# VHH binders against UPF0301 protein Anae109_0457: the designs that were tried, part 1

No score or structure here was measured in a lab: all are predicted.

Target 1, 199 residues: UPF0301 protein Anae109_0457, of Anaeromyxobacter sp. (a7h7h6)
Amino acid sequence: MPSPAPSGLAPGFLVAAPALGDPNFAGSLVLMAEHHGEGALGFVVNRPGPVTVAEVLASVDEDLRRAAEANGRAGAPVLVGGPVQPERLWILFRPGGIGADAEGAVPVGNGLSLGGSRELLEALVRAPRGDPFLLLLGYAGWAPMQVEREVAAGAWVPLELEGSDLVFDVPLEQRWETAVRRLGLEPGGFLVGGGGASA
Below, numbering starts at 1 at the first letter of every chain, in headers, positions and changes, except where a header shows other numbers; Kabat numbers aren't used for antibody chains.
F stands for the ipSAE by ESMFold2-Fast; E and O both for that by ESMFold2, at different seeds; each is averaged over both directions (binder to target, target to binder). V2 = 0.75 x the mean of E and O + 0.25 x the DockQ between their complexes.
[cut] stands for letters that were removed.
Atom coordinates printed by the task and the answers are left out, and those that the model quotes come from them; centres of patches stay.

## First folded at step 3 (VHH)

Design S13
Fold by ESMFold2, fold request of step 12:
Structure S13 (fold): chain B 199 residues (1-199), chain A 126 residues (1-126)
Amino acid sequence: as target 1 above (199 residues)
Amino acid sequence: EVQLVESGGGLVQPGGSLRLSCAASGRTFSSYAMAWYRQAPGKGRELVAGISSGGSTSYADSVKGRFTISRDNAKNTLYLQMNSLRPEDTAVYYCAAEPKYGSLFYSPSGTIYDYWGQGTLVTVSS
């Protein structure tokens, strides 16, 4: 299958600016998986939902849930990846035991791969030495030129993807502020819109 | 999002031909990679052929030289021309957009499922 063409915003992150009022994206950190002439595809990586990884796996097979529990990978929430196709299940993982471009997976870059097949889910869960993975429901989509206009309008601040730690290692509640600090900004100053952004 | 409807299946004798169609609606068809999958009775779904947005094609070894995937962006339609059909080609055929990511879903009622429409049945028998 063809891979998406690289562009200036993918792979990478978009950091929601304080003035972004859309409740789907306020305070969000978005991983950009695709950005090309047809638009963009991304995932909110810091918004937990009400469903757990254990619940998803049990719906497939109770033995699968138990395998994930035995490897310490069942307890995480499924993330709310965005408002588009809110039942669509996505798998984001850091390859190791299974390769970055294993069957059912597409490399995003810098130690991240993306997929959404039952076969990939089962392979990741049963891998005994444990590639980290996240499950997400839904995604963020942008029409042609839409994300470029939103960045130009100051709704998002792009951050380069230098590794996968913001997705897997930084706690969910700290991901946005960690991203802001990596931009060279102080979260307090970035969030103080009344003094700096009220004009 | 893209809505896809398969058609053109039917009963055909070994050695015969069929042309499957997949009508797409929604977003601009020309910007999506497209693929055909098939599922034989009692088996899992398998990739048959793919075509990129730029027109590059790929095929499963079992169908190379017999099947041709193509797209008509003006008609918003994906095709699979199936020649020299064999009984082992009997399956329900499905089309997919951007199939590289798969189409796994988790419902609000707590059920995991794959999103594949009804497809179009191809039966090859004498």
Scores: ipSAE 0.386, ipTM 0.764, lowest interface PAE 1.2, mean pLDDT 82
Fold by ESMFold2, fold request of step 12:
Structure S13 (fold): chain B 199 residues (1-199), chain A 126 residues (1-126)
Amino acid sequence: as target 1 above (199 residues)
Amino acid sequence: EVQLVESGGGLVQPGGSLRLSCAASGRTFSSYAMAWYRQAPGKGRELVAGISSGGSTSYADSVKGRFTISRDNAKNTLYLQMNSLRPEDTAVYYCAAEPKYGSLFYSPSGTIYDYWGQGTLVTVSS
């Protein structure tokens, strides 16, 4: 087996630096769910796709769509989580009425949980107080040592996951800028390539 | 997107053995954790055995010491060797990839689907 990679990027965010030119990740904020010696798993959390939550829920069960519509959660876009397995549906949620350890759900940390089952989706939509959730298609994956090299090369700047507000409360179009400011940088300076980020 | 095909089921007497296979499509089979589940008539689907991408294994208590999960990454194939079979092992056996998170998919045509395997029936009787 390859040597174990250093840990510490999950849970957390990676903030795309301006020099990152890959169209899959330019301008992105990535939530890191796993980071270990076999690689890393993350999700772009600021890139809306063309599919709506309503469309996904209707394909499961029209009653499910109507339940979500009654709570104002049917109109949000499904996010483009990354280029890997672009048809795979992921559910990112803030547990409240659903336990973080419910079957089919895995805690990410700091008020976030991740899953991808029909049972979890139905439970979240039908729960009495309506835990916040996001749907994503696809994910970002890194081979062993790949994400560490990209960070060292300045393509990504790590940001601590201090809570779930950046994922659920900050509007999509403001998430990258908000992350840059939490690093202690002004987005204007960061965008022109001066200075770079701090940990 | 990962297509899984189970085989090797059949009718076996108590105390007998069977080897199940799960052929996976895709060039990255070695990157996935894999598992076997089973579903007996009138019961829910239960985990039987799991194997990580690195080869670490786990087993349900009911099969521990009798069943062995293994993988051949060169052939994109998952195996379940079942020894000392009992009538209680009668079930449809399924393989699954990355079972930790579930396996829900949404196609570009607007179809939601689960992807496991089709299952292979194991009957232990007489």
Scores: ipSAE 0.481, ipTM 0.804, lowest interface PAE 0.8, mean pLDDT 82
Fold by ESMFold2, fold request of step 12:
Structure S13 (fold): chain B 199 residues (1-199), chain A 126 residues (1-126)
Amino acid sequence: as target 1 above (199 residues)
Amino acid sequence: EVQLVESGGGLVQPGGSLRLSCAASGRTFSSYAMAWYRQAPGKGRELVAGISSGGSTSYADSVKGRFTISRDNAKNTLYLQMNSLRPEDTAVYYCAAEPKYGSLFYSPSGTIYDYWGQGTLVTVSS
């Protein structure tokens, strides 16, 4: 094993159970980017915010906004990734001509990479292939052992990351339901039995 | 506007010491993990040392035992004490806030901003 053994929830998704009432996470689908002994890092990928991709790009450079509009890439909302550091801008993308190893980018797995630099944002918008990206503000964080306890208590159902379609191709409003059905559950009425091992 | 400004670089002989400083302005320094990176000519930026918001430190293998990262939250300042300097330590040194994935921000007022410094050059040569 290299450094502290990887925990088991990243890369992957957490699907909010219907009974989860926290207003930051009710009805959410969370992409888990890190999970280790010091805690976990994730992003809500189905909650649109009031800021558009066009507005962010215009604040960088008006020509950048125009380039994205010309390719149909500027009209999407910036997502609310979670309550922590709500001004921090994150870039989730499917690499192509830019490459998964671009400076400031970290592969998540299965055709997803994560970054947050100005240089990466500009490169993605200008890339000839037009590979998809999402912008998010803020993130979800968990203290040591917190996410494990929440899963054991039935607040979340883990779902494996299988490709990038749930992040880029499924419409925002359908992502939670699609994830629930991939688990073999009914969106309107599932109850998560408590394994309870670490509560 | 928030900026990180590095200082303390210069020319030193092998075996010498330097202390780098990184001054933060604007937002509170104490809420962020901080790091020093370096970039030698023709190479990518590499992590040198990190310090969490709670004070836990980490170091690249190449600098362990020679470099010490520290922070003074009252002064919003990050430090790197570099001892026993070698020619391979020659690089531009950068500080960054939460640098693993980059440090781009978008304010409620519609302003985009970065939490990277502009760098300070350290040259280790006879």
Scores: ipSAE 0.384, ipTM 0.755, lowest interface PAE 1.4, mean pLDDT 83
Fold by ESMFold2 at other seeds, look of step 5:
Structure S13 (fold): chain B 199 residues (1-199), chain A 126 residues (1-126)
Amino acid sequence: as target 1 above (199 residues)
Amino acid sequence: EVQLVESGGGLVQPGGSLRLSCAASGRTFSSYAMAWYRQAPGKGRELVAGISSGGSTSYADSVKGRFTISRDNAKNTLYLQMNSLRPEDTAVYYCAAEPKYGSLFYSPSGTIYDYWGQGTLVTVSS
């Protein structure tokens, strides 16, 4: 019988526990894109920033902004994906007409792909089908064994990635609470330790 | 913000050799995979050679055995040694920092920018 393959935290989510006090991650839901012996890469998917998708697209090409606005795809905020490289632009998308392994994209799994090139951005905006995408600035990074230690210490609760609805369909302000409920926990109990602590 | 500046292009005859350099500034060079791309007139950019942050190299079949990519992390410089040049090697050559997912940035001032250099022209003709 073959040995079971080791499992990692990617693809998946990390749900910030109440004890996590780091301002970069308090109350966050993190999508994990990579988890290997060299570390991990993830994105906060519930923290809107001050920049809009329209502003980013206009800085590339005004016709690109117009194309996105014509299809209702330019009004969303760019998310704050994490504290590392806060100027680095990332594109998270639900593949369709642009395939999951499109040029400049890397499949995350379970209906999600990730990229960060100008060519990918233009292709997604101009695609006739209007594949959903998010823009993020910055990312969260973990050194080798760091994320495993943080999970073991109770800073994060892993949640299986069963689809892409938490990143595209659930409203930003509801994503953390929805994730907690999918863990089988009540958000009120989780926030106060489940045993009735008061704030 | 990172800048990449290519140099070393020029006119060479078929069978000749040329060495391209790419100077990197503004960000840590040693943490990036680097690559050379080329773009012939009327064509898209094609990957020529890549080198990982750890020094592992790869090459397009069309240049294998003729071109050598290398890096000097102490000098923040990427090189492409091109030997046995052919007319079909005529192109603008670009260096790029190849973070796994591309290299697009949006600054606080509202500027989009890339890690691509401006290019250096290589012309191979007799």
Scores: ipSAE 0.313, ipTM 0.733, lowest interface PAE 1.7, mean pLDDT 82
Fold by ESMFold2 at other seeds, look of step 4:
Structure S13 (fold): chain B 199 residues (1-199), chain A 126 residues (1-126)
Amino acid sequence: as target 1 above (199 residues)
Amino acid sequence: EVQLVESGGGLVQPGGSLRLSCAASGRTFSSYAMAWYRQAPGKGRELVAGISSGGSTSYADSVKGRFTISRDNAKNTLYLQMNSLRPEDTAVYYCAAEPKYGSLFYSPSGTIYDYWGQGTLVTVSS
């Protein structure tokens, strides 16, 4: 019989297992921001999109784009956070000067906060020597009990969110492999059917 | 690009009723959670009522039992039925989509926008 899914997947990561064939999620690392009886909300954090942070900032104000470029903060791609509401812009950041519960932000936990207001975006860009942030378009959603069933079926392997380094410090193309290693597996073994998670 | 337009505000006596409408254009309305907010003179904007894409509703304690939020997905319209109005309900009422974290969007055409209406004034006085 299928194993029950673990409870309390947010905050945390889901690491896509090789058997997961859904093109929206194959090879993905998903940050889980909410998980409760009505479902779950998460963001793919390793899929770059065609839009850059600079392009988004220029659409707000060219001076904002220039401020971000001067601080080396404008060159990153906007991530594809998931297939739901693909025009919805999300701001994920590592609080410092702004604070985890700054206006327009909701703490996710363990060094991450989430928001989506123009005011927050401007504050983050102008923060002196300031907080790292990512922009994402769209999100991943799960209906009630859906994510639990997918974990129990082996489509996802949960990984604890100990800090924010997988989101901000590890390069995009290395995030999935890094997550697999933190589960105690070698990525090569995982890809070729080298077993499941330990303990 | 999505636009929200509120209507139905006006002057009403205490104890009276109004029905506010919020017409949405552009994107498919049915996929968004929607909410009504209000801003009284000299105060911050506060949540009044919310409705999920699936129709589940929530209300601020101050309006519970007097106000009813509803949606008509075929007409892309959000409603707020306001009964037993009090002077304290005087405010500009706004509709918003996906308000929990903010409602910022970036269109394929390269424009940034937020999904809030311009507001409709409700005044409750004699």
Scores: ipSAE 0.442, ipTM 0.757, lowest interface PAE 1.1, mean pLDDT 83

Design S13
Fold by ESMFold2, look of step 6:
Structure S13 (fold): chain B 199 residues (1-199), chain A 126 residues (1-126)
Amino acid sequence: as target 1 above (199 residues)
Amino acid sequence: EVQLVESGGGLVQPGGSLRLSCAASGRTFSSYAMAWYRQAPGKGRELVAGISSGGSTSYADSVKGRFTISRDNAKNTLYLQMNSLRPEDTAVYYCAAEPKYGSLFYSPSGTIYDYWGQGTLVTVSS
């Protein structure tokens, strides 16, 4: 039940710098859920995949899909959360109803929680207040000291997680640019000036 | 499709030993943290022992010193050696992959599944 204390980058975002050449992460905004001495865990939150929320819900129970469709919650894509365990289904949500008490739900911080159980998925879809949620396949993982080295090398620019709007309210295609502007940087200059240092 | 199949349960007298096995299929076993859970009648599932993908182990206080978790990545098999068994160890034992956040998966063919086994019964009596 106790969560390990974060060691600096979680909760928070990593904003991919132009120098980041890895095709798994180019242009990405990563939500950091864990960061401690054993490494880090994060999710790309701006990369849509080919699977829809409706398809996932139908594979559980057709009634779940219909419930989500009735509330406009089934049309979104499932996000590509990262290259590790690409079949692993993750649920990122803003708790405000029964979903926060489901088995396996773990707070990330600042109004975000993370889980990956069938019970949580069903609870979120059927919750009376319709808690916002996203589905992701796969995750980004870092070995001990790896993410720290990548930040120091200018591959990522950390951004504080002040609220959940980048995850739930800003459209996918605008998330990276919005994050860059919140760092006080110009997205056009950031994209073109890839030979410069990270902010 | 991925499956976990437990075996090795049975009836044993107090002080006895059993070795549980969990055979994995369908996905590479070596990349997953694995755990044994147990569920006694009328109780929820509780963690017994865990082993990381790198081989680090952990144990519930109630089994520490009596149980040993291990893995054979070449055979995709997880083990639980259970020594000095007590009546309170009576439960259905389950293996699971990456259970901290839940073990929900969505296959490329559109099948949702959980990466938990069906369980093997251990009864410590007489």
Scores: ipSAE 0.435, ipTM 0.757, lowest interface PAE 1.1, mean pLDDT 83
Fold by ESMFold2, look of step 4:
Structure S13 (fold): chain B 199 residues (1-199), chain A 126 residues (1-126)
Amino acid sequence: as target 1 above (199 residues)
Amino acid sequence: EVQLVESGGGLVQPGGSLRLSCAASGRTFSSYAMAWYRQAPGKGRELVAGISSGGSTSYADSVKGRFTISRDNAKNTLYLQMNSLRPEDTAVYYCAAEPKYGSLFYSPSGTIYDYWGQGTLVTVSS
């Protein structure tokens, strides 16, 4: 029989507890894309970086940047997805069909897909009624059993992924607090120590 | 620019062997998972073998027991030892860094780039 605890965090979110002091993760909301016996992969989805979507697209082609501006999708920051491989560009999107068969696109679950190819980037940007997407640089990685220990120690509170609205519809600066409230907690009032999320 | 360059392809008879190499021009090679893909004429690319940064390997069922992936982090080089070759192994072989979701990168200097090689042709024919 499978052990549900080691593989139960993806797809899902980890909500940084207030006492988490690591500068890479303080105040973060992390989308968990993979969790299995060899570790876990996730992305901070509420930390803006200094690079804009427009700057990335202009480095490909100025017409691509203009297409994104026409659809209101060029002014957002590229997110800092985590400290690992900080040059690696990730595309997180809500597929509506145009990116479904693009090389390298992989469903994460519950209306989210992840990719990182030039073909996917261009397809998403050029679609006039195209799928919502985010760009991220870098990711968060966990060794075997590491994320389980951090959750047990109270560094993270798991939140189930029930849709993609927290990633695409909630404003960036509100995502952590919205996630805390969905756990039934107040942002200024929950405890460190691994058991505080139970309210 | 960071580059991956494959070599070692050629013409070989069924049952023969070849060793492919992939030279990387980058300082962080040891931190990347690496893979070999192949593409036969008129078909899509398929995964052949992968190796994690820690050295764990995986193989497509069609090559398991015949091919061996390895890496030499001191030389920034990825290898594919191909034994017991069959005509259906005929393809262009590519190496890639962390290929599962794609290999797109954006440098601090503002340059977008791919970690995907140009390919080396392997032909297995009597």
Scores: ipSAE 0.432, ipTM 0.756, lowest interface PAE 1.1, mean pLDDT 83
Fold by ESMFold2 at other seeds, fold request of step 12:
Structure S13 (fold): chain B 199 residues (1-199), chain A 126 residues (1-126)
Amino acid sequence: as target 1 above (199 residues)
Amino acid sequence: EVQLVESGGGLVQPGGSLRLSCAASGRTFSSYAMAWYRQAPGKGRELVAGISSGGSTSYADSVKGRFTISRDNAKNTLYLQMNSLRPEDTAVYYCAAEPKYGSLFYSPSGTIYDYWGQGTLVTVSS
């Protein structure tokens, strides 16, 4: 059974409880990239937006779009990462040919790295290894102590980051329920730590 | 769309001072971490100073104690106070948003852009 974690939620996931009513986060799975005394930074990884990866790449360079399409890497939606800075473009990737701390990238942990530069985007698309990546617009932010209080109140259930498969290998529409099942819960009725039933 | 416009550059004697300004327009300035970069002729851009949305500051070792970054959220303006200027401070100075992870944006109109200013030239020469 997971328990609330006042600190150390990054790297990790937050799984939205069913009663969470905020339309920005209802039904969401959030990847936590930073968690410290000044607050927290995360990304909703299961909410598609109207923009495609192909559209973003074409706005950079048509040859970049063609390179990505040739390898089947351009058809995915850009995700809605959260309500803060909704035009800010983020790149989440599984390092392989591009190192985890390559120029413009910051390791998140356990096979995930995060960046947001034009140089990184171009490098990922043109790299011969074809490292998996996804694009997000916007992010989720928490003020000091805010995420801790929300976890303690049962709005979010922390899930450990055990590799990158929830982000890259599980289909988008199955990510939330897969995360719930990894907590040992059924999606319709899970409870937060130390006192509850599962179904 | 967000625009950044630097001003306040110019010619100054060694040991002198300048105050650079960066005016932001379009989106809410107060939500961005901001930074100053500089690029000397024939060199890459280097980080000079940064300031978080909450006001926490950081500096490159080469300018620590001489330069001060600040922001005025009511005026949507970022500042760099440069004191005790040296000839090696000669560069084009740029302001930028959220430089830790890069500054890439995608607008609703379908335009990708970097959130950088156009630059202002500082020349330190006797």
Scores: ipSAE 0.404, ipTM 0.758, lowest interface PAE 1.3, mean pLDDT 83
Fold by ESMFold2 at other seeds, fold request of step 12:
Structure S13 (fold): chain B 199 residues (1-199), chain A 126 residues (1-126)
Amino acid sequence: as target 1 above (199 residues)
Amino acid sequence: EVQLVESGGGLVQPGGSLRLSCAASGRTFSSYAMAWYRQAPGKGRELVAGISSGGSTSYADSVKGRFTISRDNAKNTLYLQMNSLRPEDTAVYYCAAEPKYGSLFYSPSGTIYDYWGQGTLVTVSS
C-alpha cells in the first residue's frame, strides 16, 4: 500500500509561482479550504469576474440588493474562484454577528468561514454589523496527491493563513504581491529569479 | 447548467423495497458530491444519505443497514436502494449536489437557482 497522502495545506494559501503556465491559475492567490487524502478544494481570491455582487443579490431579491447597497456591501465584483463548477456560488466571510459555524457555513479557520446557501447569503447581507463577505463562482479542485506534486514541482508556494486580512482588507489587485512579500520574497525577484548559475 | 430528475417512487407495503434514481443532465456529474434528502408532510427536509465524488458514503441513523446510496458516473445517475421500508419512510425524496456547503448557483443568464431535483414520492402503507 502506498503511504497516506500528506495533508496540511488547508487552511492556507497557495501562491502561483512564475513557472505556473495554466491560464486558469497564472498570477493567482488560492485560499485552500480543504486538503485530505481524497484531494483538495481551494478558491482563487484575486481574480475578478464580470458579475457584480449587486447583480447576484438582485437575482435573489431586489430588496436584498438594496439592503446591501445601503450598507456599502454590494459594490465588489464576484470573483472567479476557479474552473470547476463555474456556476456554483460560494460565500467566503469573516464571521462576527452570525458566527463561524452558523447554519450553512463551515469554518475554514483563522477568521474565515465558507458556505453556499441562499439562507447564509441573506443572513450575511441583512446582518446589522455587516460581516465582510466575498462571492465567488467556481472553485479549484485537486485529485489525490495532485496538489502535493504541484507544490513539489514548484508551481505553488504555500503561505500560512495568518488571519483573514489578505482576503478582506488587501485590495484585490495587490493580493498576490502582498502574499509574495509575506513569504519573504520581492515580487520582482520572484518573477525573474529561480535559476542560479550566474548568481 | 445541470438538472436533476428523480424517479422510482411509488406505493409499497411495509417491508418492501424500492430503488430511486436521480438522472443528471448537463456537465461533470462525476465531480459532485451527491445526496438524498426526504421531506415528510409538514416537516423540513432531512438528509438521508450522501456519497462523495470519491465514493465515500454516509447515512442517517434511521436508515443505516436498510438504505444504500450508490452512483454510476458513466450513466450520470445517483441511486438509493431502499429495503425493509417502514411507514415512517413515507416522504418526497429529493437528490441534491454538494449539500455540505449548500447548492446555490448563478447562471450566465443571471438566474439564481438551487441544484435540487423535483422530488419523487415514496408511500409506505398497506
Scores: ipSAE 0.393, ipTM 0.754, lowest interface PAE 1.2, mean pLDDT 82
Fold by ESMFold2 at other seeds, look of step 6:
Structure S13 (fold): chain B 199 residues (1-199), chain A 126 residues (1-126)
Amino acid sequence: as target 1 above (199 residues)
Amino acid sequence: EVQLVESGGGLVQPGGSLRLSCAASGRTFSSYAMAWYRQAPGKGRELVAGISSGGSTSYADSVKGRFTISRDNAKNTLYLQMNSLRPEDTAVYYCAAEPKYGSLFYSPSGTIYDYWGQGTLVTVSS
């Protein structure tokens, strides 16, 4: 039997059900960073965008890009985190203590931290044994009670955040399928309960 | 692309009041969490008050009960009402958008920018 759903949605993942047709979220795996009375904040972690980490770093300064290139940390795509505020840059990283001094770095839990400051970005890139990180543009937002209704309707299946491997170690194109299999479900299709059936 | 401009600073005596304004241009103001920070001479910036996009407010302990943050989304303006001012409130006051996680943006044209204002000076002295 699949593991029980988490008692809350953040920290955690939402796995898009196969029938979810919204082009912003079809086939997506969403990391949930906040869930409270005013809504929820999450990030699509399996959708690459056209911008590279190198391009972002070069816009900060060329020395930063070169430091990242030298350590093999500049070639990854910046992810499309969601449709809200598509110019807002987010940094998702495994904390190794370096980011703890940067303003705006906030633990998500279970080996993940989130930030969005220039100071954090520079600290992560310049560190000799720097923390692994991803860059994202934009986020997914939910109004009050919206995400709860979508889960109840079967659009999303919650998955517990048991570690950071699904975000950093699993290749982008395998993340959704890996999440589905961790739920004990079939990636080729499944029915999700939520007060009614879908077709 | 987006600019934040503070105003309303000045010289006041202890116990006085000031109202700071932060005018935003460019993007839709209503979708951003906003905050006021201050920087006293020789010190780092510190958070004073914040307001979420949904209107929820928070305050530093040192200003609770004396300062009130508010926003007018129709006018794209953030306010800080400062009452019962003390000499330790003397600082340059800045507004910022989305400060909780940092306020870094990357434009489609390939430029990095922050959403911080230029500051307005508040001096509280006899």
Scores: ipSAE 0.392, ipTM 0.730, lowest interface PAE 1.3, mean pLDDT 83

